# Designs tried in a protein design chat: VH-VL binders against Cytochrome c-554 (cycF). Part 6

Target 1, 133 residues: Cytochrome c-554 (cycF), of Cereibacter sphaeroides (q3j2p2)
Amino acid sequence: QDARQIERMIEGRHGLMTLMAHELGKLGGMAKEETPYDAEVAGKAASNLSALASVISPELFPKGSAVGEAEDSEALPAIWEKPDDFAQKISGMEEAAAKMQAAAGTDLASLQGAMRDLGAACGSCHETYRQKD

## First folded at step 1 (VH-VL)

Design l1 (framework fv_latikafusp)
Fold by ESMFold2-Fast, scan of step 1:
Structure l1 (fold): chain C 133 residues (1-133), chain A 121 residues (1-121), chain B 108 residues (1-108)
Amino acid sequence: as target 1 above (133 residues)
Amino acid sequence: EVQLVESGGSVVRPGGSLRLSCAASGFTFDDYGMSWVRQVPGKGLEWVSGINWNGGSTRYADAVKGRFTISRDSAKNSLYLQMNSLRAEDTALYYCARDRYSSGWYKFDYWGQGTLVTVSS
Amino acid sequence: SYELTQPPSVSVSPGQTARITCSGDALPKKYAYWYQQKPGQAPVLVISEDSKRPSGIPERFSGSSSGTMATLTISGAQVEDEADYYCYSTDSSGNHYVFGGGTKLTVL
């Protein structure tokens, strides 16, 4: 029972990250000017990203779901060793996503600024708390 | 299999009009941006126009802006290029191309065979 | 207007390494893409996002970008690689898409 619940949670986390990466790909392409800026597409992608980020919480990371403790997990033990810092990283991600939602539909320069902040927040959390491979 | 089939190419007098069509199959049409790319006989590739996945955003090369209009019809899985005020320099093979990225003119992963437009007096 | 500059031709013997360059002032900030076009055929994407090889493209094809120059490398070129190669990218504004002039690769 508990093992099945942990397995489902890990699968859910991977799915959430995949959907967030999909939305980030659209915004990143525009911010890097590889794709023409489109205010409607940028606004929709940012809205979706903000909604997805809003479901991230420590509750998605139950004890026993770390890399080495459960199959397919990429979550590093540091999540449970530094819970306050981890919660702060999540809060930073939510703030950056909200700023992106406000900025993405305005113009390219605003999108680029918000993407810089969002990329820093994503990288900071993943560098500390996610196994790369 | 992904297929893009262009049609509508013809011989037209300078100042005339043509409407090109591209029939798409083998993929979810509304997930992809689409573009028109032309190749003047004996020369290289030139991007002409692009449209995003829902038709809400269009872009044009400076050479065709104000004369060409790109559009799409999701019910028919079709892309169109309305060409007005045609000039001799518009003579080219016109390719329909699918953008790899769904929301813009990012890169082209699938191309049609092309349809030839000749502007001649 | 913004241009991507390629050499008009490159010649190698079978088994040699071919290198085709693409120069543009926006390339430090913009991805480059590479297309192969054989006579009578539509272009085929051989390298995406500077260095990413699409599924089905032989491993001998690779790409890189540094500063204002992108490079397509074909290690151990084969006769079947004879084609025109085009780089493709956007200008600094992100509003215009530009192909290079093309490079004719000859493998003899």
Scores: ipSAE 0.000, ipTM 0.476, lowest interface PAE 18.7, mean pLDDT 82

Design l10 (framework fv_latikafusp)
Fold by ESMFold2-Fast, scan of step 1:
Structure l10 (fold): chain C 133 residues (1-133), chain A 121 residues (1-121), chain B 108 residues (1-108)
Amino acid sequence: as target 1 above (133 residues)
Amino acid sequence: EVQLVESGGSVVRPGGSLRLSCAASGFTFDDYGMSWVRQVPGKGLEWVSGINRNGGSTRYADAVKGRFTISRDSAKNSLYLQMNSLRAEDTALYYCARYPGISTYRYFDLWGQGTLVTVSS
Amino acid sequence: SYELTQPPSVSVSPGQTARITCSGDALPKKYAYWYQQKPGQAPVLVISEDTKRPSGIPERFSGSSSGTMATLTISGAQVEDEADYYCYSTDSSGYLWVFGGGTKLTVL
């Protein structure tokens, strides 16, 4: 793949993460009781998050898009060295997002429970496959 | 070598307190979550408590919630279980075990030999 | 309270196939793990993530999972495989860890 295609993929990944962070921020604020719980807002945020997570796949990580290989990339080489484990982490995040979609609109306690699993899945993937700040 | 060694098990009367320790060696302690799992002699395994890599999150089985406190000390590569208000049903061999600290899939890949706690008379 | 259900015992003759089952409502979305425990010893992981065999575990051990049931299979069971076997998984939240009640395998 040429450098311009890789640059666009990196921009796309950053945009995806920004949108996911936006939805997660709403859910997290409610889960921490920093924002009043609202079942409809929580349900919509969880639905959006689940849809965004479903877009994550290995095709968003073409070879040549790792940190040090492409400008602005934070993706560690381990993504391409351990493709089965990386796919498993993506699957875990999709499972957690789907559970959040089922739980977020029910009540605060259900949202809080789903946030624990989601936080663990996101952290697991980032810790293994993202360059530290 | 990579190992976990428990200590502190003893005979204690009901209502008493006991502190268990687990010494980790041969691996980077702070990369792993830690857990206590117990087993009544001749019976099955029962999860007791867990603590994540940095000690910021703890969890407990319903049977011990409010009575047991799990903690860890990175400088000493050690895990602890403070057991208060002990009951006869707490009698068991107590294992410490590690799990991948960054994984959503929490499984135990290293176990100690266990330390026996007996709560009687 | 979430539970994993195993038969209390399974008996086979040497060379026969042993199958130990584990049932739980979260198993369609959560991995099952299998531990072997011999008297006086700590548990040993024999199958991870439904199907993976850790290094050092004999090829006769295999695992599978379908729907709410995970299965540990020992093809050509040997006397040394006599032990208690525990399935392990998390509940649907991923933060509660659960062991099955254990299955005593007898090879006679």
Scores: ipSAE 0.000, ipTM 0.483, lowest interface PAE 17.8, mean pLDDT 81

Design l2 (framework fv_latikafusp)
Fold by ESMFold2-Fast, scan of step 1:
Structure l2 (fold): chain C 133 residues (1-133), chain A 122 residues (1-122), chain B 108 residues (1-108)
Amino acid sequence: as target 1 above (133 residues)
Amino acid sequence: EVQLVESGGSVVRPGGSLRLSCAASGFTFDDYAMSWVRQVPGKGLEWVSGISWNSGRIRYADAVKGRFTISRDSAKNSLYLQMNSLRAEDTALYYCAKGYYGSGSYLPFDYWGQGTLVTVSS
Amino acid sequence: SYELTQPPSVSVSPGQTARITCSGDALPKQYAYWYQQKPGQAPVLVISKDSERPSGIPERFSGSSSGTMATLTISGAQVEDEADYYCQSADSSGTYYVFGGGTKLTVL
């Protein structure tokens, strides 16, 4: 595909992950009790995270944007070798984010329960589809 | 392939100490919380202790608080359980399991080792 | 005070539907997970996050959760499904994992 298009998409993927990490950091800090629980902050962060997760799709991973094929990419070739599994991982992340949105503003215990599934979904996808540093 | 291999189980007298180890492979150890779960032969499962991916959150079941210490070593992909002041009721098969509440990974116990037997008897 | 309650045993004939329940006050806010354990073997996760079936688990296994009760359903139970089944969740504080007492499924 067009090198410029691929470069823009990789940059877009990195930006999306950075924004998701920002929201996740707030929720994670509260879940670990490193930051005092605040229902309004947690609810807003969860809503933002859910919206960002909804943007994730296979279209963000065009052919030629894998590690070794394009600069700055960490996406493993397995994404294109196992598209059905990759789509299921994305769906799992969306579902986990939706449950977090329902739970985060209720109380600390609900936030902690939802973080379990969210962390698992993120880790599972990264373990299979992201190159380690 | 994910593997969890426990070791360190032995026969000890009441008041003794043991250190259990769990060697993890086939997954990114640092991305996941880990737990110890025990089972008295012929009885049910009991969660013992859990540790978050970064060791920032550690929790113990009431039965073992103050006596057991969970820890992890990222360089060795290993989980540990230091067991002190052992009692007869600590006799059980001890499983290493991937997952724990109160952590950033929040994965259910999707993988288990085969367990290591700890027997506390006079 | 955190406890998950399961019946100690459930018996069905081959081809019938088995239902194993798990009751707990924290279930409205915490996910339920189900494990199968056969004699001499480590537990195997059969249902994740209330209702999700992990890869490799037969379609006859399903789960649901409503209010303070989670249910594992095995539609068309087979003799190889004989095992102990454990539910697992977190306490109401979200701090501790808790297992149910286990249910022995007999397929006669």
Scores: ipSAE 0.000, ipTM 0.480, lowest interface PAE 19.0, mean pLDDT 82

Design l3 (framework fv_latikafusp)
Fold by ESMFold2-Fast, scan of step 1:
Structure l3 (fold): chain C 133 residues (1-133), chain A 124 residues (1-124), chain B 108 residues (1-108)
Amino acid sequence: as target 1 above (133 residues)
Amino acid sequence: EVQLVESGGSVVRPGGSLRLSCAASGFTFDDYGMSWVRQVPGKGLEWVSGINWNGGRTRYADAVKGRFTISRDSAKNSLYLQMNSLRAEDTALYYCARVYYDSSGYKSDAFDIWGQGTLVTVSS
Amino acid sequence: SYELTQPPSVSVSPGQTARITCSGDALPKQYAYWYQQKPGQAPVLVISEDSKRPSGIPERFSGSSSGTMATLTISGAQVEDEADYYCYSTDSSGYHYVFGGGTKLTVL
């Protein structure tokens, strides 16, 4: 039973990350000038990303959902070994997303500045708490 | 033309206080986390304190926690370190350093820009 | 307290390869960075994220990391490479910066 709930949580986490990647892709494309900057589109993407990031919490990572404990999980045991650090990484992601939300609708230069922090925050959490290839 | 300029270093007695300043120019100050790193003359580097882009999060080395306070002022493009209850062991050249982040999505929290440092001497 | 360990000194002849090591338990999960410091000057970042050379750094500088050890390599060391070299990484939390004790490179 717990196994079933853990499977659903892992599916939910993967879905959340996919949606966040979708919004991040729009912002990244504009920041790199691969797509034309559009203040309304950028503002909406940043708003969506902030909303999605706000649901990330330790409760999405129940015990037994680590890599090797459940199928398709990439979450490293360090999440449960260092809960305070994991919470700090999540907080950093929320800060970066909030900065992006404040900047994205202003102009291209503001969006480009905020993308640096956002990319680093995403990478920092991934490097420490997700299974390496 | 990216530049960090420290000031405020002086000679003080043990138990005294000092406030260090760092003036930033040539870049968007609010896009970067900042740190203070110190170096005893002739010795190695020691990280002292860090602050994130908006000042909402601060970090301290155990040696200075409770005695030092890091802060920033976006309007003045300036970083500060308030040092209280100074000890002989706090004698060092204090560097202001910019922490950069890589937009490639990978962690890159190295210090890429450093000031020239300001000397603090705690002596009786 | 978490520490990064470096040898205090390394000596090579001009044109020889210098290798400076840095060991720490968090290095398998945290990037290593390398700084060069010459007398009276602020540190300069010479290697980023284990192995990346910043713009303007000579090609003779390279870095690698395996397990708990990171290595800075200077191929064909020159007299102007004499300096103190510091490795840098974060602790396992990723929120506290840690420098190694430093290595004095002498090119004799």
Scores: ipSAE 0.000, ipTM 0.517, lowest interface PAE 13.6, mean pLDDT 80

Design l4 (framework fv_latikafusp)
Fold by ESMFold2-Fast, scan of step 1:
Structure l4 (fold): chain C 133 residues (1-133), chain A 123 residues (1-123), chain B 108 residues (1-108)
Amino acid sequence: as target 1 above (133 residues)
Amino acid sequence: EVQLVESGGSVVRPGGSLRLSCAASGFTFGDYGMSWVRQVPGKGLEWVSGINYNGGSTRYADAVKGRFTISRDSAKNSLYLQMNSLRAEDTALYYCARGLRYTYGYYYYMDVWGQGTLVTVSS
Amino acid sequence: SYELTQPPSVSVSPGQTARITCSGDALPKKYAYWYQQKPGQAPVLVISEDNKRPSGIPERFSGSSSGTMATLTISGAQVEDEADYYCYSTDSSGYHRVFGGGTKLTVL
């Protein structure tokens, strides 16, 4: 793809990750009991996270946007070498986010359980397809 | 106490096959990624293979790709390494090692290791 | 094939600071891990993710990473710290895991 489109997509991916991190920070703080549990805040954060996760797709990773191919990219070449596995990782993250949405507004214990599942899904994808900061 | 116990190491001829096992205890095995790491006596460490917590993803060092297969049976708290087409350079002490619990890189690095099982490929 | 390069040996006197380096082209983008191995024993993780010390590891152990070089530092080295030390990381693809060649630490 055109270099400008790739640059904008990488900026878009970084923005998406930043917004997801913002929502995860609220949920994580409550799950770790660093912040008092609030069912309404947790429910809204989980809803936002689920919506943001639904935007993640292979379309956000055009060829030419890998680390080493474009500036500021953290995406590993393995995304394009194993597209079916990458798609499955995305689906797993979407499922975990949906479970979080169902659980976060219920009670603290439910939130804590869902955080474990979400952490596993996010970590699995990052370990395979993203480099360290 | 968290423990990993390897077994199955023996002397085999080049071209032969061997299956290694690792029995885990003292933790929820199914929550953790696992790895096999080998070491020629008196030499350095070499990562061989890794598997995620549910067995859905596996990775291999180039030296063993196509010849070795890592697998697990979480209901039995067991990890396996099926080794085919063995070569003299596969001679080593093979360690079973525990990776991360459903976190970033859950089969990336190892925090607990077994004592190893010796594999000798000799004609 | 991708390699992590370590010096084969480092010698210090008791109480001195030991520094063991690990060089690799992927280290600016990939975490380094450090393992201690004593004769006849399995390796022990002493530093994770460049600079995190696992529970139970003495405070004298620390790590850092800058550019293509990661460093394990043992402040006030003790005789019991004599061991082989290995750095560990991934290659640029993130697929392969690699160990450095190892450094023998002698505390005389």
Scores: ipSAE 0.005, ipTM 0.514, lowest interface PAE 14.2, mean pLDDT 81

Design l5 (framework fv_latikafusp)
Fold by ESMFold2-Fast, scan of step 1:
Structure l5 (fold): chain C 133 residues (1-133), chain A 120 residues (1-120), chain B 108 residues (1-108)
Amino acid sequence: as target 1 above (133 residues)
Amino acid sequence: EVQLVESGGSVVRPGGSLRLSCAASGFTFDNYGMSWVRQVPGKGLEWVSGINWNGYSTRYADAVKGRFTISRDSAKNSLYLQMNSLRAEDTALYYCARELYRGSYYFDYWGQGTLVTVSS
Amino acid sequence: SYELTQPPSVSVSPGQTARITCSGDALPKKYAYWYQQKPGQAPVLVISEDSKRPSGIPERFSGSSSGTMATLTISGAQVEDEADYYCYSADYSGNHWVFGGGTKLTVL
C-alpha cells in the first residue's frame, strides 16, 4: 500500500511541476519579451501559479520517495535530512509566487522584477533538493 | 566537531576474513549515509561500498560485490564492513566517509583510515 | 568499465593559475566533485556540485563543468596547494561512483 501511495505521489509531484512550468512559460516569455506583454494573460498565469505553489508541502514527499528509493523520483534525500531548511525553501517559493500574483497584471517591469525573485526561489530549492538534470 | 575513527585493519592470509569498524561522533549519525573508500598505499582512491541513513539500501563496487557486507548500528554510531574471501588486491587503507546527496552521493568528512594487508 | 580521466601531473609556479581537468561521458548529466589529498592525510572536499566551494576552502579554488569535462582551477597557486587532486562522479547509470586517477599538483 505504501509502494502504491509513493508511486502516485511521485506522479502527482511531476504533474504539479508540469502545470507550474506551463504557467511559468507564459510569464517567462513575456518577461524576456519573446511574446508581447498582456496584463490579463499575465494575471491569470500568475494566479494559477500561486495556487499550484500553495500545494507544495513536505506532505508531497513521503518517506521512501527519494532518488534511488523509488522509480522516476528526482527528490534528494536531503529533503528528509534537513526538514526545517526544506520548509523554509517552500515558504520562500510561496512568497515569491504571491509577489508575482500581485505584480504580473500591473506592467512589464513589475512582472520582470517578480520573475527574478521567483526564478531565484525555484533555483535555490532545486539546487539543494532536486537531482541534476 | 565531526570525527570518524576506523579500526580493525590487520594482516590476513588470502581467503581470510576481517571486520572493519568506524566510530562516528560530532553529528547525528542516523541522518547520514556512510561509505567505505579504499586506497592502495601510494595509489588512487576507489569507492567500495555505501549504506543509506536507515540501513535499508546498500551499494557495492563490482570488485567486492558478494564478498563484502556493509552494515551500521545507528544506536552505537558505528559503521561496519565485513570482508570475506579476501584477495591480495584488497590490500589497502580503508577510509570511513560521511555521505551527502546533492544529485549524486559524495563525501564531506573522512576518517584517517585503517590498513588491511592481505599477504601472499 | 566507466572511467574519469585526469592528467597524471600539473606543474605551475607560485602565483600562477593551475587547471586540472576531468573527462567523463556522464559529466553532462552528473555532478563532479573535487578532493585534495596531502601525503599521509585523508582527502578533503574542495569543490562540490561542479562549482561550489565548501565553507573553509580558500577563494582561489573554483570549479566548472562543460560537456564531458570538469575543471578545477586554483588561481594564484600557493606552495601549500601541492597535493594530489581527485575528481569524483557517478557513472552513466547513476548506480556506481568513481574517482579519477588523480593529478599530482607541483608548485615550484
Scores: ipSAE 0.000, ipTM 0.479, lowest interface PAE 17.9, mean pLDDT 81

Design l6 (framework fv_latikafusp)
Fold by ESMFold2-Fast, scan of step 1:
Structure l6 (fold): chain C 133 residues (1-133), chain A 124 residues (1-124), chain B 108 residues (1-108)
Amino acid sequence: as target 1 above (133 residues)
Amino acid sequence: EVQLVESGGSVVRPGGSLRLSCAASGFKFDDYGMSWVRQVPGKGLEWVSGISWNGGSTRYADAVKGRFTISRDSAKNSLYLQMNSLRAEDTALYYCATPKGYDFWSGSYGMDVWGQGTLVTVSS
Amino acid sequence: SYELTQPPSVSVSPGQTARITCSGDALSKQYAYWYQQKPGQAPVLVISKDTERPSGIPERFSGSSSGTMATLTISGAQVEDEADYYCQSTDSSGTYWVFGGGTKLTVL
């Protein structure tokens, strides 16, 4: 795709991650008991997170948008070298986000369990496919 | 409680074979990639092999490529390392490791859960 | 061999600051992780993603990274901190784990 379209896609990916981080901040704060657990707040944050995670797809990673190929990109070349594994990582994150949505509004212990699962899914994907900085 | 338990280490002759097992409990096994890391007694850590959460991708250190095969069995919550054509330099304590115990806020994806290790000795 | 270089040993007195370095080309692009290993025990992750301290790790442990070098800092080192420390990162593609050679920290 042309350079401007790639630039916009990278900006879109960064925006999506920022919104997801905002929702995760609420859930994480409660899971770590840094803020009081609130079932309604947790349920809404988890619902928003699940919706945002559903936007993640290979379509957001067009050829030429890797680190070193485009400015501000943190996406490692492995995304395009191992597309099936990358797609499976995305599916795992979506499943973990859906589990969080089911659990977050129940009680603190359920939120904490789902947060550990979600964190592991996110970490597995980032470990393989995201460059730091 | 999150736990990894390795087994299968033994004394074998050069050219022999062994299969190591790692039993996982206390977490959703299929959500995590897993690795084998070895350590020669008194020396440093060396990554040996890794496998993705669904077994669709495997990776090997150059020293073991073509001789070792990593696999996982989700029905048994177990990780395996099939070691063929063993050499004296494969003598080491073999650890099973995974990023379970992950701190989401910090984004840790290093190996933060380790088993106790199982000793493999290759000698004549 | 390993692609990350650490000094083989670092010595400090109790209460002093210990600094252990890890250098390698991949660190300009990839996160560093730090492990503590005491004799007869499995490694314990003490710093993740260059700077993050996992739950349960004492506040005196901190990490930083700049260019091709990552540093583990133990402020006010205690005798129980005496151990081998390993850095770990990935190759430039992010798919393989690489450990440093390890640093023996002595606190006397």
Scores: ipSAE 0.000, ipTM 0.509, lowest interface PAE 12.0, mean pLDDT 79

Design l7 (framework fv_latikafusp)
Fold by ESMFold2-Fast, scan of step 1:
Structure l7 (fold): chain C 133 residues (1-133), chain A 122 residues (1-122), chain B 108 residues (1-108)
Amino acid sequence: as target 1 above (133 residues)
Amino acid sequence: EVQLVESGGSVVRPGGSLRLSCAASGFTFDDYGMSWVRQVPGKGLEWVSGIDWNGGYTRYADAVKGRFTISRDSAKNSLYLQMNSLRAEDTALYYCARSHYYGSRKYYFDYWGQGTLVTVSS
Amino acid sequence: SYELTQPPSVSVSPGQTARITCSGDALPKQYAYWYQQKPGQAPVLVISKDSERPSGIPERFSGSSSGTMATLTISGAQVEDEADYYCQSADSSGTYRVFGGGTKLTVL
């Protein structure tokens, strides 16, 4: 019963990351100039990303949901070992997403700048707290 | 197989310093977090400090924060506790203990050393 | 100041069931672990993650956790089970390791 709750939470975390990746794909395509910059599309994608990032919290990482403790989990034990640092990484991600929301609808250069900040926040969190394949 | 051997315990005066060592063998040292747990003779267990697998994250009980420093040396398979500004209430048997896999949040100590006695007395 | 509270002592006769409780506000979200310590010896882990028995621990030892209370149960206590028992968990943030005050089990 607790195991089922943990399995559902891991599935929920993966779903959240998939939706965030979808929005990031749109913004990244424009930032790399692989797709034409569209202020309205960029603004909407950034708003969606900011809303999704706001759902990320330690609450999504219950005890027993680490890699090796539950199936399909890629969350490293360091999440629970360094809760204050993990919380700060989440705050950094929220801040970067908010900056993206402010910048994405302005112009291509502003989007590109915010994308660098957002990519750094995502990478920093994953490097410390996500298992590498 | 797994062995933890503490050393460095001694009689020291209040305000003095002491360095404890723990030699680990029988396992891959860098796969595990390590901790120091103390026990006043005849009293209960008190967690003192912890360090993750690579030394990148350290934790301290409030009673020792700012006075004690935990560290590890992967090349020597050794854990250390530098104790400064020692007080009478630091008198205890100090255990070295292994945490499960890469600082795992399982919150348990699966192997313990025999302990080394620290006495702070004038 | 997160604390784990245990009764200071529990007494049972050989063959009786001993129950040692551990209370703490973080226990709904943090695992409880139990250690046995005999005089002059280092502690030995007897229950991990609320209810799991490590290899080599007699099956008469079991654990459970519900709400803010974890319980170590020794079914059919033996004289050799006489020892101090400590529960251990973490504060609500998961930063600090916390031990209970310990319970002296007397099997007489």
Scores: ipSAE 0.000, ipTM 0.492, lowest interface PAE 17.6, mean pLDDT 82

Design l8 (framework fv_latikafusp)
Fold by ESMFold2-Fast, scan of step 1:
Structure l8 (fold): chain C 133 residues (1-133), chain A 124 residues (1-124), chain B 108 residues (1-108)
Amino acid sequence: as target 1 above (133 residues)
Amino acid sequence: EVQLVESGGSVVRPGGSLRLSCAASGFTFSDYGMSWVRQVPGKGLEWVSGINWNGGSTRYADAVKGRFTISRDSAKNSLYLQMNSLRAEDTALYYCAKLGYSYGTRYYYGMDVWGQGTLVTVSS
Amino acid sequence: SYELTQPPSVSVSPGQTARITCSGDALPKKYAYWYQQKPGQAPVLVISEDSKRPSGIPERFSGSSSGTMATLTISGAQVEDEADYYCYSTDRSGNHWVFGGGTKLTVL
């Protein structure tokens, strides 16, 4: 892929992560009891998060968009070395988001359980495929 | 303290059936995929079957496909392996094992916790 | 291919570095896991996803993967490390898990 397409994909990845973080912030605040639980707000946030997670695919990670190859990228070379496992971790995140969507509007305890799953899925993917500072 | 306890191993005749159970404790059972692995005494490990967190996806080794059925009961925190049409080569210690991730997936990950196993002997 | 190949045995003296290899054509795209098994005991996960050491596993254990070969390294092997070691990974399809044949590590 050409340099402009790679730059746009990196910007797109960052934008997607920002929107996901916005929805996660609402759910996390309620799960930690920092914000009062609201079933309608939780349900909408979980639905939005599930939709955003469905956009994540290996297509967002073209060759040449790794850390050190393109500006602002934190994607580790392991993404392209173990592409099938990377795809499986993305699938795991989608499943965790779907669990959240099913649970978030039910009650606080259900939200808290699903939040642990979601946090683990996000952490597992970042631990393997994202450069830390 | 994550614990897995297998039971149900016995001596059976060729062509017979047996159901193995695995009781899970110390973790949220419904969040994790599970596997069965067997080992002929004195020989190597062989993966038998895997199941995802909600039981919607199962996988089997070619040697047991069509004869064994893996299942789970989240209300009882239990994993099962129904073994039909048993053969002498199915004689082994059968281990129950938990996958390393708390989220479900169509594909299974490596196992991080194992039970002590239950012995199945198919005599002829 | 549905086979992971390991040497049947590796011998080292106490304090030496032991290296156990695992070869498979799917390893460039699939993670390897390493299990330690002592006589009469259940297997213990010593390395996860090529190179990650689980909590409780001594620092002397490390793993790596390059091309079609995964390697388990035990730096300064101790007598208690005597065991059978198995690599574990999926076939290329991801639908079947496969163990290597196992390597008996002797530390004498």
Scores: ipSAE 0.000, ipTM 0.547, lowest interface PAE 14.0, mean pLDDT 82

